# Designs tried in a protein design chat: VH-VL binders against Probable pyruvoyl-dependent arginine decarboxylase (pdaD). Part 7

Target 1, 139 residues: Probable pyruvoyl-dependent arginine decarboxylase (pdaD), of Prosthecochloris aestuarii (b4s6j7)
Amino acid sequence: SIFPPQCERISVEEGLKSLSPGEITFAVMARNSTNEHGRLIASSIGVALPADESVYGYLSEHHPYGQTEEQSGEYAEDLAATMLATTLGIEFDPNKDWDEREGIYKMSGKIINSFNITQSAEGQNGLWTTVIACAVLLP

## First folded at step 16 (VH-VL)

Design g6 (from f4 with heavy chain L100E)
Fold by ESMFold2, look of step 22:
Structure g6 (fold): chain C 139 residues (1-139), chain A 121 residues (1-121), chain B 106 residues (1-106)
Amino acid sequence: as target 1 above (139 residues)
Amino acid sequence: QVQLVQSGAEVKKPGSSVKVSCKASGGTFSTYAMHWVRQAPGQGLEWIGAIIPIFGKAAYNQQFQGRATITADKSTSTAYMELSSLRSEDTAVYYCARGEWFGRLKYFDYWGQGTLVTVSS
Amino acid sequence: QIQLTQSPSSLSASVGDRVTITCSASESVRYMYWYQQKPGKAPKAWIYDASKLESGVPSRFSGSGSGTDYTLTISSLQPEDFATYYCQQYGSSPYTFGGGTKVEIK
């Protein structure tokens, strides 16, 4: 997904003050669930912010099995940042891993920041465990 | 679950090309990398390269650079590997395998059944 | 290119034996993966992130290691464990595999 220009990250508390009952807005959600004992699950939203405030940013989602919170979040960030990079005409070498590509994207001066929102858990036998990550766009 | 089904066995002459297909089902195609790995008779595994379908970009093992061409068709969820200038040592079973390209985890979680390519002199 | 050396190249053991397979990398790697391959079949993902078992892998399998030295262990070998086991890594392109360890049941 893309999001409008000139968006900034805001705290949940500050965002809630901006919402009114019945207001319509857009959200991106990643969801994962398991009932297997000990199964590691995660849900992540990745975010990439362009330096040029006239340009759309990118959101990604990822909901893997067997990944830590860090691993799942890194996937989502990489995906969002790489989507934004291709939109901005930043060339990347597909043989390079995230360690190198992240540096290249940042040195371009066209991508300010990337981050992720991740929830993770381990499944419990006989119980459904669900993890959700969301990004909500506010006016 | 995820299934990868490859095209059938082929017999080729030296100097020709072969194109192997790999059709994916039961999962997300565009954001997962499709890898190609070969195994010569009685030998180990050798990575050829991969396609990242969402970008249409391919990564290659340097040993195959210039001979291998890896592509994808998102509309049919199918990846292709073409190997040119075939030699007898290219006789192998060619596998497609799915893996993550984004982030740092780089293992192959699902494999196709393999396609035997025989290059007869 | 990171080279992986597996040891032994082959082994023969009895049902119930403890079996250990070693994979040594030419450089430190962040993650090591293991695959099982039966004759005439595609490899199967077996152990990921050095020590985590893939779904459906019996608990008699375990993995350990860090840096350059990794192991796959079968605590009590069963007849169905006849296969070749490959380690695999990615610290940088290209992906590389160990030469394999063929496990035979006496």
Scores: ipSAE 0.537, ipTM 0.806, lowest interface PAE 1.4, mean pLDDT 87
Fold by ESMFold2, look of step 16:
Structure g6 (fold): chain C 139 residues (1-139), chain A 121 residues (1-121), chain B 106 residues (1-106)
Amino acid sequence: as target 1 above (139 residues)
Amino acid sequence: QVQLVQSGAEVKKPGSSVKVSCKASGGTFSTYAMHWVRQAPGQGLEWIGAIIPIFGKAAYNQQFQGRATITADKSTSTAYMELSSLRSEDTAVYYCARGEWFGRLKYFDYWGQGTLVTVSS
Amino acid sequence: QIQLTQSPSSLSASVGDRVTITCSASESVRYMYWYQQKPGKAPKAWIYDASKLESGVPSRFSGSGSGTDYTLTISSLQPEDFATYYCQQYGSSPYTFGGGTKVEIK
């Protein structure tokens, strides 16, 4: 997914103060579920913000099995940042992993920030466990 | 369930080329890397390279740089590996394997059935 | 290139034995992965992140280690555990595998 130019990250508390009951807005959601004992699940949204106010940002979704919160979040963040980097013409070496490529993207001056929103859990047998990560776009 | 189905066995002469295909189904194709790994008879595993289909970019083990060409067709969810200037030492089973390219986890969660390539005079 | 040395290269053991396989890296790695390969079959993901079992892997398998030294242990060997086990890493290109450990059951 993309999102409009000139967006910035705000806290959930600040965002809730800006909303009225019955208001309609856009949300991006990642969801994952399991009823298997001991199964790791995660849901992540990655976000990449461009420096150029006229450029769309990127949102990504990832909902893996068997990954920690950190691992799932890194995937989503890398995906969002790399999609934005490709759109902005930032070259990268496909042999480099995320920590090396993240440094290159940031030093380019074209990507202000990247981050992720992740929720994770471990399943219990006979009980459904669900994790949700959500980003809400405010007017 | 992710499935990777490879093309059939090949018999080739030294100096020729082979192109192996790997069709993916049951999962996301464009954002996962498709890797190629080979195994000579009775030997261990050797990474050849990978493609990230959404970008059309390929990474190679430098040992195979210049001989291997890895491509993908997103419309058919199929990856290809072509190996040129074949030698008898290239006789191996060639596997495709799916792995995450984004982030820091770098294992192969699904494997194709393998394609035997035999190079003999 | 990061080299992985597996030990032993092969072993023969009885049903019920405890089996330990080691993998030593030439430099520190963030993650170690293990695969099981049965004759004539593709490798299967077995242990990820050094110690986490893939879905469907029996609880008699365990993995441990960090930095350069990693192990795979089978607490009580079963006939279906006959296979070759490979370790694998990626700290930088290329991806590398250990030479494999073939487990034979007497």
Scores: ipSAE 0.503, ipTM 0.810, lowest interface PAE 1.8, mean pLDDT 87
Fold by OpenDDE, fold request of step 18:
Structure g6 (fold): chain C 139 residues (1-139), chain A 121 residues (1-121), chain B 106 residues (1-106)
Amino acid sequence: as target 1 above (139 residues)
Amino acid sequence: QVQLVQSGAEVKKPGSSVKVSCKASGGTFSTYAMHWVRQAPGQGLEWIGAIIPIFGKAAYNQQFQGRATITADKSTSTAYMELSSLRSEDTAVYYCARGEWFGRLKYFDYWGQGTLVTVSS
Amino acid sequence: QIQLTQSPSSLSASVGDRVTITCSASESVRYMYWYQQKPGKAPKAWIYDASKLESGVPSRFSGSGSGTDYTLTISSLQPEDFATYYCQQYGSSPYTFGGGTKVEIK
């Protein structure tokens, strides 16, 4: 998904001031569920932001099984950042891992920030457990 | 469920080329890397390279650099591995294997059934 | 490239035995994985992230380790466990595998 140009990240607290119950909002959501006891699930939103506010960034979604919050989050963040890097013409070595590539992307000066929002949980037998990560876009 | 189906066995002469295909189904193709791993008779496993379909970028084991070409067709969810200048030591079962490229998991979670490539004069 | 040395190369054991396989890396690795392979079949993902069991893998299997030394353990060997086990790393490119450990029936 696309992170619109000239958007800025605000705190949840600030964002909530602009929201009312029943309101329809634009959101990118990752959702995962399980009813298996002990099964690890995660939901992640990855975000990559360009230095140039006139260009769009990227939002990614990831909902794996068996991955920690850190692992799931890094996947989503890597995906978003690499997509943005490609758009901006930043070359990368496919043999390099995320840590190395992240450095390259940021050192280019074209990507100023990347991050992820992740929630994980373990399933319970006979019950459905759901985890959600969401990016809400406000006007 | 994710399935990887490879092309059939090949018999080749030394100096020739072979191209093996691997069709993926039951999952996302573009955001996973498709790896190629071979196993000579009675031997271990050797990584050849991989393709990241969403970017069309391939990574290679230096040992095969310039001799192996890995490509992907996103429209058919098919990956290819072409190996040129074949020699007898290239005789092996060639596997395609799916793995995440993004993030921190770097293993092969699904494998094709293997393709035997025999190189003999 | 990072070399992985498995020990032993082969072992004979009986049903019910505790089996331990080691994988030693030439340098510290961040990612270690294990596969099970039976004759004439493709390898199967078995343990990922050093200690997490792949779906369908029995709980009698376990993995541990960090840095350069990793271990796969079968608490009580079952008939279906006779196979060759491979460790695999990606501390740096290229991906590399151990030489394998063949677990045979005594």
Scores: ipSAE 0.871, ipTM 0.939, lowest interface PAE 0.5, mean pLDDT 95
Fold by OpenDDE, last read:
Structure g6 (fold): chain C 139 residues (1-139), chain A 121 residues (1-121), chain B 106 residues (1-106)
Amino acid sequence: as target 1 above (139 residues)
Amino acid sequence: QVQLVQSGAEVKKPGSSVKVSCKASGGTFSTYAMHWVRQAPGQGLEWIGAIIPIFGKAAYNQQFQGRATITADKSTSTAYMELSSLRSEDTAVYYCARGEWFGRLKYFDYWGQGTLVTVSS
Amino acid sequence: QIQLTQSPSSLSASVGDRVTITCSASESVRYMYWYQQKPGKAPKAWIYDASKLESGVPSRFSGSGSGTDYTLTISSLQPEDFATYYCQQYGSSPYTFGGGTKVEIK
């Protein structure tokens, strides 16, 4: 998905001021569920922002089994950032992992920020456990 | 479920080249890396390289740099490994294997059935 | 590249035995992975992130370790467990494997 140009990140508290119960809104959502006892699930949204406000950023979605909150989040963030890097013509070494490439992306000066929103949980036997990560887009 | 199906066995002369294919089904192709790993008879496993289809970028073990070429066709969910200047030591079973490229997990969760490449004069 | 040394290279054991396989890295690695391979078959992912079992792997298998030293353990060896086990790392390119440990019937 695309992070629109000139879009700004605001806190959940500020965003909620613009929302009413029952309102339909646009969102990029990651969802995962399990009813298996002890099974680890996660949901992640990755975000990458360009330095140039006239170009778009990226939103990614990831919902794995068996990954920690940190692992899932880094996957989503890496995906978003690398997609943006490719769009911006930033060269990267495919032999380098996310930690190394993240530094390269930042050093380029073309990607100013990347982050992720992630929620994880372990399943309970006989009950459905659901985790959600969501980027809500407000006008 | 994810399945990787490789092309059939090959018999090659020294100095020639071989191209092995690996078709993926049952999952996402473009966002995973497709790796190539070989195993000589009675020996261990050796990583050759990988392709990240969404970017068309390949990573190589330096031991194979310049001799191995790994590519992918996203439209057919197929990865390829071409090895040139074949030697008798290249006789091995060649496997394709899927793995995540993004994030921290760096292992091979699904494998093809393997392709025997025999190099003999 | 990071070298992985497995011990032992081979072992003979009986059904019901406790089996321990070690993998030592030439330098510290963040995670270790294990694979099971039977003759004439492709390797199968078995343990990831040092201690997490892949789907379908029996609970008698376990993995542990950190830094440079990792271990795969079978609490009670079963007939279907006779195979060769490989450790694998990615601390830096290239991906590398241990030499393998063949678990044979005594």
Scores: ipSAE 0.869, ipTM 0.939, lowest interface PAE 0.5, mean pLDDT 95
Fold by ESMFold2, fold request of step 18:
Structure g6 (fold): chain C 139 residues (1-139), chain A 121 residues (1-121), chain B 106 residues (1-106)
Amino acid sequence: as target 1 above (139 residues)
Amino acid sequence: QVQLVQSGAEVKKPGSSVKVSCKASGGTFSTYAMHWVRQAPGQGLEWIGAIIPIFGKAAYNQQFQGRATITADKSTSTAYMELSSLRSEDTAVYYCARGEWFGRLKYFDYWGQGTLVTVSS
Amino acid sequence: QIQLTQSPSSLSASVGDRVTITCSASESVRYMYWYQQKPGKAPKAWIYDASKLESGVPSRFSGSGSGTDYTLTISSLQPEDFATYYCQQYGSSPYTFGGGTKVEIK
C-alpha cells in the first residue's frame, strides 16, 4: 500500500479526537492467530516516509509464525523502505543486509524515516490467540 | 503449502552450460528470495546466489560471479539458474530454496527436490 | 567470507545417547541456523535463531550459542535422527554452511 503525500503520524488518542461518528476511512491491517502451545505469532505494519512531502510513501504488512516482535517489525519496515527506495530510484545492493541498506536509503536524502507497528504473542494450548496491527488513514 | 519443483537431471560435457528451473506454488513468489545451493557428491552445501523476483535483482556468491546467472519469471512463478563453462567439479545436486530476503531471518524454509547435473567427458 | 567449522565431521551413536554437535564461525555472526538432511533428500530447516525449533522438530533437539560458537544437542537419540546436520550463517554475504556432521548408527 501507499502512504499519501502531506500526511504525518499522530497518536491514537490524537487521531480519535479528529474522527466523527459515521466517518469512513482507509486502514491497512495485519492479523495473525494460533492455538498451538508455544508458537510465536506477530502482526506488523511497516512504514517508510519520503523526504519530499509531496511524494507517496509506503505501507507494508507481515504476519509470520516463529518470529519475534523485532524480527517481524524489521521485515515489514525493510519491505516498506525498499519498495519506497525502488520507487524513488535509489540503487541498492541485494547482497547487503537491512541495516546497511537502511543507511544507504537515508543517506540518499530521499527517505527520512521508517518505523513499524507490531503486536506479538505466544500461543497457549487450546486457546485462540490473535494479534493485530493496524494503520488508519485520517481524512 | 509452498512447493518447489525443479527440472530433471542433466548430463553435460565440459565447457557447456546448464539451466535449471524451479517452479514455485502454494505461496507468494515475488517477495521471497529464491536461492540456489549445490551439493557435490558426498560433500557439503554451497550457496550460489539468489534472486528477489519483485525487483528482478540477483545476488551472487563471488566465487560464481560471471559464471552463474539467476533469473525469475513472475508470470510463471519460476526461477532459473544457468551455470556456464562447466567443469567436472561442477557435478552436483543443485537445489532451489526459498527464504525471506527482507528483515533479518536468513535461512531457507522450503527446498526443491534437487537437480543432478553431471559433467563428464 | 565467513567459514563455519563443524565438529565432529561424523559420529557413531546408539539410540538413547546424548549427542552434541558444534559449529564455530571464523567471525561473530548474528544468527546460526541448522538443517537436517537424510540421504537422497533435500535439507530441512531444523533450528533457527540458534535455539528455536522449526515446526515439527522434536523437543529432544536443542540449540545454543552466540557470537562464534554454536551447538546442536539431541538429548536422547532416536532412530529417525540418523542424518547429516549442517549449520548455516548469514552475517555477511555469501551464505555459508558448515561441512556437516553425519550421525550414524553404532
Scores: ipSAE 0.536, ipTM 0.817, lowest interface PAE 1.5, mean pLDDT 87

